# Ledger of designs, part 387: VH-VL binders against q0atu2

Target 1, 119 residues: q0atu2
Amino acid sequence: MLDKKARIRTSREYRNVFEKGKRLSGRFLIIYYVENALDNNRFGFITNKKIGMAVIRNRIKRQLRAIVREYQGQVKNKHDIVLVARAGIGKSSFEGMEKDYIAIMKKAGLFARNANKID
Key: E = the ipSAE of ESMFold2; O = the ipSAE of OpenDDE; V2 = 0.75 times the mean of E and O plus 0.25 times the DockQ between their complexes.

## First folded at step 21 (VH-VL; framework fv_dusigitumab)

Design mm14 (at its last fold request DockQ between E and O 0.58; V2 from the best seeds 0.80)
Fold by ESMFold2, fold request of step 22:
Structure mm14 (fold): chain C 119 residues (1-119), chain A 122 residues (1-122), chain B 111 residues (1-111)
Amino acid sequence: as target 1 above (119 residues)
Amino acid sequence: QVQLVQSGAEVKKPGASVKVSCKASGYTFTSYDINWVRQATGQGLEWMGWMNPDSGDTGYAQKFQGRVTMTRNTSISTAYMELSSLRSEDTAVYYCARDSGYDSGTFYFDYWGQGTTVTVSS
Amino acid sequence: QSVLTQPPSVSAAPGQKVTISCSGSSSNIGHDYVSWYQQLPGTAPKLLIYDNNKRPSGIPDRFSGSKSGTSATLGITGLQTGDEADYYCGTWDSSLSAGYVFGGGTKLTVL
């Protein structure tokens, strides 16, 4: 689990990312991202009700959080990043979500050689 | 059978623009990004950028930022690369290539177009 | 000079083995996977090796790849005259503006 200071939590924080951030789409995910004024990254997760039933959406959120946790040491600091699940994600595998995340994070320029120094 | 078929050779004067097309077949066009790579005569390969045919998202190499535009028409499975303000140094063979990123999380170009020669001379 | 450094040329006789080196940095080879491309004279590049050491279907096993630290190596055994080509390494580079990078290319001559 991401710690509490690494989470986007308020509507205003989410709006800032959507309004001022950049977006990139993969097969299963869309990321929105913007520099923040902190020393750390913050992550948000959105699973639209169109994706499926609550059990499916909760599973997907859990999987995405696990993926983000695994790779957070590679993410450049000082970014707010929102992961939005696309409608087709319910039929993806964990591996498919993971590869999608890696690809779009690389293409966004958010991965760096130096590991993230903040947990 | 995956194929990328590019438009024919072009001759341009400095200051003009060129638009090269790349028609994809044998796979779901919107599932893979298209990259553009060029090669001047007797020189190496130079990556220009990527384009996501599903979203239209792009990422350009810094050298081409502001001069290159990569687009697509999904109804005919065709990617385009337009390079403006042409100079003699832009004389090269231009390739489209399909990237592997979404299948593997690593990037390599598994299928290439045949190349389009663009000559810029005054 | 290219971000990835390759020798400009190598040569060997038919039947022999050659290696082609590709030297990069921690922002590319040191952190990501390497691919190799063959470009026969007058043709488009073709994928030879991906993910450091994997061969796509149709590439004979006399082509091999490896990676150590910030360097990668393409190996070709049992050289044939049809192997005369330019060879390029390539990988993702995560520095500054993130993007794909190629080596400068190596011309292989089979004497």
Scores: ipSAE 0.831, ipTM 0.916, lowest interface PAE 0.8, mean pLDDT 91
Fold by OpenDDE, look of step 21:
Structure mm14 (fold): chain C 119 residues (1-119), chain A 122 residues (1-122), chain B 111 residues (1-111)
Amino acid sequence: as target 1 above (119 residues)
Amino acid sequence: QVQLVQSGAEVKKPGASVKVSCKASGYTFTSYDINWVRQATGQGLEWMGWMNPDSGDTGYAQKFQGRVTMTRNTSISTAYMELSSLRSEDTAVYYCARDSGYDSGTFYFDYWGQGTTVTVSS
Amino acid sequence: QSVLTQPPSVSAAPGQKVTISCSGSSSNIGHDYVSWYQQLPGTAPKLLIYDNNKRPSGIPDRFSGSKSGTSATLGITGLQTGDEADYYCGTWDSSLSAGYVFGGGTKLTVL
């Protein structure tokens, strides 16, 4: 579980990211990202009803939080990042989500350190 | 099998624009990014940028920012690279290449087009 | 000037082993997986190695890749005349603007 200070929690915070941030789409995820005025990164997660039932949405959200937590140390600081699950994510494996996240984050230039597990 | 087939050779004047096409087949076009790489005669490979055929998102090398435009027509599984304000230094073979980044989380080009020669001369 | 540094040329006799180095920095080779490409004369590049040391189908095990720190190495054993080509390393770079970068290329001559 991400620390409270590492989470986007308010509607205003989410709105700020969507209005001022950049957007990139992957296979299973869309990320919105913008610089913040803090000394830490904050992450938000959105799983819309198109993903499936509440049980599925909650599972996906847990998985995305796990992925973000795993790689948060490699992410450039001072960013608010919102992950939006795409419709097909429910049929993807955890590994597939992870790889998609990594690819998108790399394209966004948000990794400050090696994000590869093997290296 | 996966194939990328590019448009034919182009001859352009300085200041003009060139648009190269890359038709993909043998796989789901929208599932993999298309990258463009060029190579001047006797020189090395130079990465130009990537394009997500699904979303239309792009990322260009700084060198080509403001001068390159990468697009796609999903109905015909074709990617396009347009380079404007051409200079003699833009004379090169231009390649499209499929990126397997979404499958692996790493970026490498597993399939390449045959290349398109673009000549810029007065 | 290429971001990744390769020797301009290497040469060896048939049956011998050759290695091609690729030197980068913490923002590229030190940051991501390395790929290698073979370009035969007058042809498009071909993926030879990906993810540092993996071979695509159809690539013989004579070709190998390794990575350590900010450097990568391509190894070719049992050198054949058909291996005469240009070889390029490449990887994702995270500096300034995220993007792919290539080495300058190495011309392999089979003596």
Scores: ipSAE 0.913, ipTM 0.956, lowest interface PAE 0.5, mean pLDDT 95
ESMFold2, look of step 21: ipSAE 0.823; ipTM 0.918
ESMFold2 (binder alone), look of step 21: mean pLDDT 92; pTM 0.948
ESMFold2, fold request of step 22: ipSAE 0.822, 0.812; ipTM 0.915, 0.910
ESMFold2 (binder alone), fold request of step 22: mean pLDDT 93, 92, 92; pTM 0.951, 0.951, 0.950
OpenDDE, fold request of step 22: ipSAE 0.906, 0.913, 0.908; ipTM 0.953, 0.956, 0.954

Design mm15 (at its last look DockQ between E and O 0.81; V2 from the best seeds 0.83)
Fold by OpenDDE, look of step 21:
Structure mm15 (fold): chain C 119 residues (1-119), chain A 122 residues (1-122), chain B 111 residues (1-111)
Amino acid sequence: as target 1 above (119 residues)
Amino acid sequence: QVQLVQSGAEVKKPGASVKVSCKASGYTFTSYDINWVRQATGQGLEWMGWMNPDSGDTGYAQKFQGRVTMTRNTSISTAYMELSSLRSEDTAVYYCARDSGYDSGTFYFDYWGQGTTVTVSS
Amino acid sequence: QSVLTQPPSVSAAPGQKVTISCSGSSSNIGFDYVSWYQQLPGTAPKLLIYDNNKRPSGIPDRFSGSKSGTSATLGITGLQTGDEADYYCGTWDSSLSAGYVFGGGTKLTVL
């Protein structure tokens, strides 16, 4: 589980990311990202109803949190990042989601120079 | 089989724009990014940028920011690269290449177009 | 100036083994996978190696790749005259801006 300080929790925080951030689409994920005024990164997760039932959405959210946690140390600091699950993610494997996350984060240039576990 | 077929050679004056096309076949066009790479005569390969055919998202090398535009027409599985404000230094062979990043999480170009020669001269 | 450094040229006799190095900083090949491309004279580049050491279908096992730290190496055994070409390494670079980068290229001459 991500620390509370590493989570985007309020509607205002989410709105800020969507309004001021950049957007990139992967196969299974869309990320919105913007610099924050903090010393740490914050992550948000959105799984809407088009993905499937609540049980599926919750599973996907848990998996995305696990992926983000795994690579958290390699992400450049001072960013708010929102992950939006795309409709097809429900049929994707965990590995597929992970690869998509890595790819989209690389395209966004959000991995730090000293990253060593991003492949 | 996967194929990328590019448009023919171009001759342009300095200050003009050139738009090169790259028609993809043999795979799902929207499932792989298209990258553009150029090579001046006798020189090495130079990466220009990527384009996501599904979303239309792009990422350009800093050198070409503000001067390059990568687009696509999904109905005909065709990617486009437009370079404006052409200079003599832009004379090169331009390649489109398919990126397997979505499948591997890594980036490499597994299929290439045949190249398009763009000559910029007064 | 290329981010990835390759020797400008290498040469060997037919049947011999040759290696081509590719070096960079920890901000690129230090953590990203390396790919290699072969470019025969007057032709488009062809993928030779991806993910450091994997061969696409159709590439003979005479071609091999390896990576250690900030260095990658392409190996070619049983050198053939048809192997005379330019070889480029490449990888994703996160040092300044997200993007792909190529080495300067190595011209392989078969003696």
Scores: ipSAE 0.857, ipTM 0.934, lowest interface PAE 0.6, mean pLDDT 93
Fold by ESMFold2, look of step 21:
Structure mm15 (fold): chain C 119 residues (1-119), chain A 122 residues (1-122), chain B 111 residues (1-111)
Amino acid sequence: as target 1 above (119 residues)
Amino acid sequence: QVQLVQSGAEVKKPGASVKVSCKASGYTFTSYDINWVRQATGQGLEWMGWMNPDSGDTGYAQKFQGRVTMTRNTSISTAYMELSSLRSEDTAVYYCARDSGYDSGTFYFDYWGQGTTVTVSS
Amino acid sequence: QSVLTQPPSVSAAPGQKVTISCSGSSSNIGFDYVSWYQQLPGTAPKLLIYDNNKRPSGIPDRFSGSKSGTSATLGITGLQTGDEADYYCGTWDSSLSAGYVFGGGTKLTVL
C-alpha cells in the first residue's frame, strides 16, 4: 500500500497533472505524468463508470495500487503520475496490467537508470 | 501468420523526404507497437523510434528528432515512417519491426519487415 | 561507437562452440533484459534470444544466452555453415533519451 505522502488526493492535484503533464497509452492503461516540486513521487488512479460497476472499479484500483507499490522503488523521483484505466481493462489479468504498466513506464522514461531489474 | 510487408525501394535527392510503409497482417495491428530500424550498407542496426498504432503515440531516438515522423492508418493496418531533409548518410535499408513490450514488459522485436532500400544521391 | 560493444568478428570450425560478447552499462544491460538477433546474408534480422536466455519457437537449443552485470553473452554450439551471419545484441536503455539500443554487430565466419 502507498502511504498518504505518495498519493495524489485533491482535485487541484489531479487537474495539474492532466493540464501540464505528458500522456502515454498502453493496452489497458493511460499514464499522465509531470515533474513535481516535492522530494517524492505521487500516484493517482482513475476508473470511470464505463469500466463497470463499483465492485469491478474497486478491484481494478486495488490491483493498480499493488502494481505501483511493487515497482515504486524503480520510479524516478519528483513525479506526479496518474494511471487512468482504459475501458477494456476489465478483461485483463493482473499480469497483463502489470506488463502494460512496465512497458509504458519504460517508454515514458520514468524508471531510474540505476534501478534493479524489472520482473 | 504474422507478416510485415514494406513498400518498394526509393531513390531520393538530398533535401527530399521519403515515406516508407509497413503493412501488418496475421495479428491485431493495434495491440503491438511498431519500431523502425535502419541499416546503412555494411553497417549495424540503428534504432529510430517506436509508434503505438492504437494511440498514435511515438518515441524517437534523439538523432532523428525533428526529421522523423511515424504514423499509421489503422483501417488498413499500415505503419509509416517519414524521414525529411535527407542526406547521403541516410542511405540505408529501413525495417519495420513489431515489439513485444505489452506481452512481456520487455522490448524485443519478434517480427521484422523485409526492409526498404532508400538511396540518397545527387 | 555503438552503445553496446561487440567484437567485430569471430570464427570457428563446424561442430565447434563460439561465444559472442556484448558489453554495456548500468543504464542498459545492467537495467533491462537482453535480446539477440541473427541476420543471415541478404535477409532481415530474426529474433534469436529474448529475456537474456529464452529461445522463441523454432530456434534450436544450440543457441543460448546469458547475462552477468553489464555484459551479455550469446553461445552457439555445434556450429553449422548455415550459422554464418551477423549477430546483434539489443536492449532498452533507460538513460537521458530512453530508447532501444543495438550492439555494433559480430560477423560469425564458419571455416
Scores: ipSAE 0.823, ipTM 0.917, lowest interface PAE 0.8, mean pLDDT 91
ESMFold2 (binder alone), look of step 21: mean pLDDT 92; pTM 0.950

Design mm16 (at its last read DockQ between E and O 0.64; V2 from the best seeds 0.82)
Fold by OpenDDE, last read:
Structure mm16 (fold): chain C 119 residues (1-119), chain A 122 residues (1-122), chain B 111 residues (1-111)
Amino acid sequence: as target 1 above (119 residues)
Amino acid sequence: QVQLVQSGAEVKKPGASVKVSCKASGYTFTSYDINWVRQATGQGLEWMGWMNPDSGDTGYAQKFQGRVTMTRNTSISTAYMELSSLRSEDTAVYYCARDSGYDSGTFYFDYWGQGTTVTVSS
Amino acid sequence: QSVLTQPPSVSAAPGQKVTISCSGSSSNIGSDYVSWYQQLPGTAPKLLIYDNNKRPSGIPDRFSGSKSGTSATLGITGLQTGDEADYYCGTWDSSLSAGYVFGGGTKLTVL
């Protein structure tokens, strides 16, 4: 799992990202991202009921956390990023989610140089 | 068969705006980003930006920020690129192109429109 | 002035092999997949290579792509007269202004 300092945990923190951040839509994900005043990135995850039953939502959340963790070191610093799962994500493969995440993050300009894992 | 068909040639005066259309067919329009690339006479390719037909999201090259607007009409599978405050340097052939690399986490353009010549002259 | 650097021109006789280089930086070629495009005179560009070394359907295997570090190379064997065209490399750039970037293009002349 992500370290506590790398997590968006409070409603206030989420609200800040939604209100001040930029939004980009991928195939399975929507990301909201905004610069923060910290020295690290923080990630939030939202899987609402339209995704499916609690078991499905929890699975998706675990998968997204795994993806974020895998590429965490390649993300440009000082950002709060919220991942919102789209309705179709439940039928997507893990690889599909991963590629969607990579593509969206590239569009957002959030991957740093020398991101070898995305090459 | 995938096709991108662009609107006809345009002649504009400096300071005017031009809007080029790109009608897609042969595939699900909302499933692939549309990119715009221009090429001045005798010059190389210059990327202008991307547009996600599903969400309407866009990303523009810094050079064109504030001057380009990419939109779409999903009901007719048509993408649009509008460039304002035209100058002579904007004289070029403008291409729309489909991005098929997104699903692989990359970007590449596998289908191109035939190009639209835009001439800016006083 | 292009972000990616290509030789302005290359030439060879029919049947020979040519290579076209594409040099970038850690923020583009060094960080993402490279594509190559062929542009015949008076026509729109055509995808030739994607994801560094993959060929779309219809592209003969005498066209090849490779990438190493911050550079990419297009190889053409068995050169044909019909290969006379401009060739462009392209990739995603992850710099402050994230976006796609092209090389300056290389004019291939078949002697």
Scores: ipSAE 0.912, ipTM 0.957, lowest interface PAE 0.5, mean pLDDT 95
Fold by ESMFold2, last read:
Structure mm16 (fold): chain C 119 residues (1-119), chain A 122 residues (1-122), chain B 111 residues (1-111)
Amino acid sequence: as target 1 above (119 residues)
Amino acid sequence: QVQLVQSGAEVKKPGASVKVSCKASGYTFTSYDINWVRQATGQGLEWMGWMNPDSGDTGYAQKFQGRVTMTRNTSISTAYMELSSLRSEDTAVYYCARDSGYDSGTFYFDYWGQGTTVTVSS
Amino acid sequence: QSVLTQPPSVSAAPGQKVTISCSGSSSNIGSDYVSWYQQLPGTAPKLLIYDNNKRPSGIPDRFSGSKSGTSATLGITGLQTGDEADYYCGTWDSSLSAGYVFGGGTKLTVL
């Protein structure tokens, strides 16, 4: 459950992340991230029309929001983070997206403690 | 039949640079990150960093930041590690290893190169 | 002076059992999966255990792993002379400058 404080909302906020932030690519995702002046994190999500039809893009965006929500408690605070879906993401499973997210977030140094699923 | 084959041994003077290659086969080279790990004689394993062959993204251990550069040539499925301003304490065996991160979300090195001995002496 | 602490050596006779400990912290073993690597004399390390307790293809059942809290354990039963090697634990560490960390290594001597 991302509330209003945890969302990147304005064009200026998105532009700041793209222009000033670091970028790190996985198989299905690219993250852009930059430290913010807040006490909390904010997340943004971008799905391009090249990914597929609106139904597909909306499903992917919903899946990415669910992934972020599950692990947001482990993310180091004070970051604006934009997730950009890569063109091949439509062929991935939910688990594939989740593993990709975990890997790139760890490599970016954005987890305060590492994300683990209970199995 | 995943295989990582590294370049041959190097002897260098202090202050020089060395570039070690790691040729991958038996998998899609751009789908997995390559890590570099070194080991001085009689000592443990020391992680140096990771490199994404698809994007060219890297992450270096703090100890090597500013001295190490990890690159690749995707057309020949080859990763490279270059270490500059060499000192005698850089004498070690250097390994490339494939990491599991994008398959599992956890990091382990499932395949290793044979190692490249780099000797730094005057 | 490794982030992960292992005993420097262990020994036992052929056919016996040994365990090798790996002690870390909440930023590594306490929050992430542990792997173990075997390094035979003069060779590259080889993955032995991943995700705390899983064996890659080709690793015999005699090798096992477990994790509790901030510690992990490698178990080896039915010791053979071919098991003489250095053993390293490894995991991701999220503290300070995130990266992979290894234990200092444990030399196993058989007889």
Scores: ipSAE 0.839, ipTM 0.921, lowest interface PAE 0.8, mean pLDDT 92
ESMFold2, look of step 21: ipSAE 0.826; ipTM 0.922
ESMFold2 (binder alone), look of step 21: mean pLDDT 93; pTM 0.950
OpenDDE, look of step 21: ipSAE 0.911; ipTM 0.956
ESMFold2, fold request of step 22: ipSAE 0.829, 0.829, 0.815; ipTM 0.921, 0.920, 0.918
ESMFold2 (binder alone), fold request of step 22: mean pLDDT 93, 92, 93; pTM 0.951, 0.950, 0.951
OpenDDE, fold request of step 22: ipSAE 0.905, 0.908, 0.908; ipTM 0.954, 0.953, 0.954
ESMFold2, last read: ipSAE 0.790, 0.837; ipTM 0.912, 0.923
ESMFold2 (binder alone), last read: mean pLDDT 92, 93, 92; pTM 0.946, 0.950, 0.948
OpenDDE, last read: ipSAE 0.908, 0.908; ipTM 0.953, 0.953

Design mm17 (at its last look DockQ between E and O 0.69; V2 from the best seeds 0.79)
Fold by ESMFold2, look of step 21:
Structure mm17 (fold): chain C 119 residues (1-119), chain A 122 residues (1-122), chain B 111 residues (1-111)
Amino acid sequence: as target 1 above (119 residues)
Amino acid sequence: QVQLVQSGAEVKKPGASVKVSCKASGYTFTSYDINWVRQATGQGLEWMGWMNPDSGDTGYAQKFQGRVTMTRNTSISTAYMELSSLRSEDTAVYYCARDSGYDSGQFYFDYWGQGTTVTVSS
Amino acid sequence: QSVLTQPPSVSAAPGQKVTISCSGSSSNIGNDYVSWYQQLPGTAPKLLIYDNNKRPSGIPDRFSGSKSGTSATLGITGLQTGDEADYYCGTWDSSLSAGYVFGGGTKLTVL
């Protein structure tokens, strides 16, 4: 589970990332990211009703949080990062979402030099 | 069968631009990123950047930032690379290649175009 | 000067074994998977090895790959004249200018 300090919590914080940040798309995910003024990273997760029922959306959010937690040690510090689930994500597996996340985070340049993989 | 077929050879003057095309077939064009790699005569491979055909997102090698533009036309499954302000040092074979990133999380180029020779000559 | 260092050339007789090294750093080979590409004269590169040690369909098992620390090695056994080519290692580099990097290439001569 992500630390409460590592979560984007308010609508204002989310809007800042969407308005000021860069965007990259994968197959299942879109990431928005911007440098912050903190000493840590913060993550946010967006699923909309087009993805499915609340149970499905909650499962996807839980899976995405697990993926982010697994790789958080590799992420460059001082970034706010919002993961937005694309409409097709319901057809993906956990491994499919994970590979998509790894690919787009590498292409965004967000994995740090000298970061340790958590597993 | 996956194929990447590139446009023909180009001869350009210094200061001009060149636009190389790469037509994909045998797979869903928007599902894989296209990368561009060049190779000067007698030299090694030099990565130029990636382009996501679905979103149009790009990432360019720092050396080419400001001179390269990578685009696509999804209706004809074709990727493009345009290099501007050409110099003699840009004389090379330019390749398009499909990357594996979304299938594996690991980047490698599993299919390559045949290459396009660009000659920059006074 | 290439980010990944390969010997410029290597040679061996038909039927013999050769290895080609690829040296990098913690920002590339030490942090990501290595691929190898074969480029026959006058042709485009072709994927030979991916994920450090896996062969695509159609690549014979006399081609092998390995990785240790920040170095990778391509092995070729049972050398044939048709193996004369340039060989490139490649991987993702996570440094400040994140992107894909190739080794400088190794010319294999079968004598």
Scores: ipSAE 0.763, ipTM 0.905, lowest interface PAE 1.2, mean pLDDT 91
Fold by OpenDDE, look of step 21:
Structure mm17 (fold): chain C 119 residues (1-119), chain A 122 residues (1-122), chain B 111 residues (1-111)
Amino acid sequence: as target 1 above (119 residues)
Amino acid sequence: QVQLVQSGAEVKKPGASVKVSCKASGYTFTSYDINWVRQATGQGLEWMGWMNPDSGDTGYAQKFQGRVTMTRNTSISTAYMELSSLRSEDTAVYYCARDSGYDSGQFYFDYWGQGTTVTVSS
Amino acid sequence: QSVLTQPPSVSAAPGQKVTISCSGSSSNIGNDYVSWYQQLPGTAPKLLIYDNNKRPSGIPDRFSGSKSGTSATLGITGLQTGDEADYYCGTWDSSLSAGYVFGGGTKLTVL
C-alpha cells in the first residue's frame, strides 16, 4: 500500500489534476499528470463502473497500486498522477497492465534517470 | 503481412508546409504507435516523434515542437506527418515506422515505410 | 551531435567477426532497452535487434546484441558481402525531453 502522503485523496486534488494536468492514453490506462508544490509524488486511482463489478474494480485498483508502488522510486518528483483504468483492463494480465503503465510513463517523461527496473 | 506505404516525393519552397502520409496494412492500425524518422542525405537517422493512432496522442522531439503535427485517419489506417515553416535543412527522406514495443513498455520500430523524399529549395 | 555514440566506420573481410559499439548515458542506454537497425544502401532501415539481444524473425543468428551499463554492442559473425550497410543503435531517452534517440550510425565495409 502506498503511504497516505503519496495518495491523492480529496475531490479537490483530483479535480486539480484533471483540469490542469496533461493526459496520455495507453491500451489499458489513461494517466493525468501535473506538477505539484510538494516534495513527493501523489497517485490517484479511478476504476469506474465500465470496468465491471465492484469486486473487479477493487482488484484492478489493488493491482494498479502494486504497480505504482513498484516503480514509485523511479518517478520524477513533484507530480500528481491519476491513473484511470480503461474498459479493457479487466481482461488484461497484471504484466500487461505493468507494461502499459511503463510505456505511458516513459512517453510522459515521468520516469527519472537510472530507473534500472524499467529495463 | 505488415506494410507501411508512404506518399510520393515532395518539392517545397522555404516557408511552406509538407504533409506526408503513411498507410498501414496487415495489422490493427490502432494497436501500435506510428513514429516518424527522417534522414538527411548522407546523414544519420533522426527521430521526430510518435503518434498513438487510437487516442491521437502525440509526442514530438523538442527540435520539432511547434513545427510538426502528427495525425491519423483510422478509417483508412493512415498516419500523417506535417512539417511547417520548411527550411533547406529539412531536406531529407522521411520514414514512418511502427512501434512494436508499444505493448511491452519498450520502444523499437519493426516495420518501416519506404520513405518519402522531401526537398526544400528556393 | 548524436545522443548515442557509434564509430563512424568498421571494416573486415568476409567470414570474420565485427563488433559495433554504441555508447550512451544513464538516461538512455543505461535506462532502457537498445535496438539495432540495418540500412542497406538506398533502402529504409530494417530492425536487426530489439530488447538488447533479441532477433526478429528472419534475422540470422550471425547477428547478436548485448548491453552493459551505458553501452551496447552489435556483433556480426561470418561476415558476408551483403552485410555491407549502415548500422544504427537506438533507445528511449528519459531526459528532460523524453523520446527515442539514435546513434550516429556506423558504416560497415566488407573488404
Scores: ipSAE 0.883, ipTM 0.946, lowest interface PAE 0.6, mean pLDDT 94
ESMFold2 (binder alone), look of step 21: mean pLDDT 92; pTM 0.950

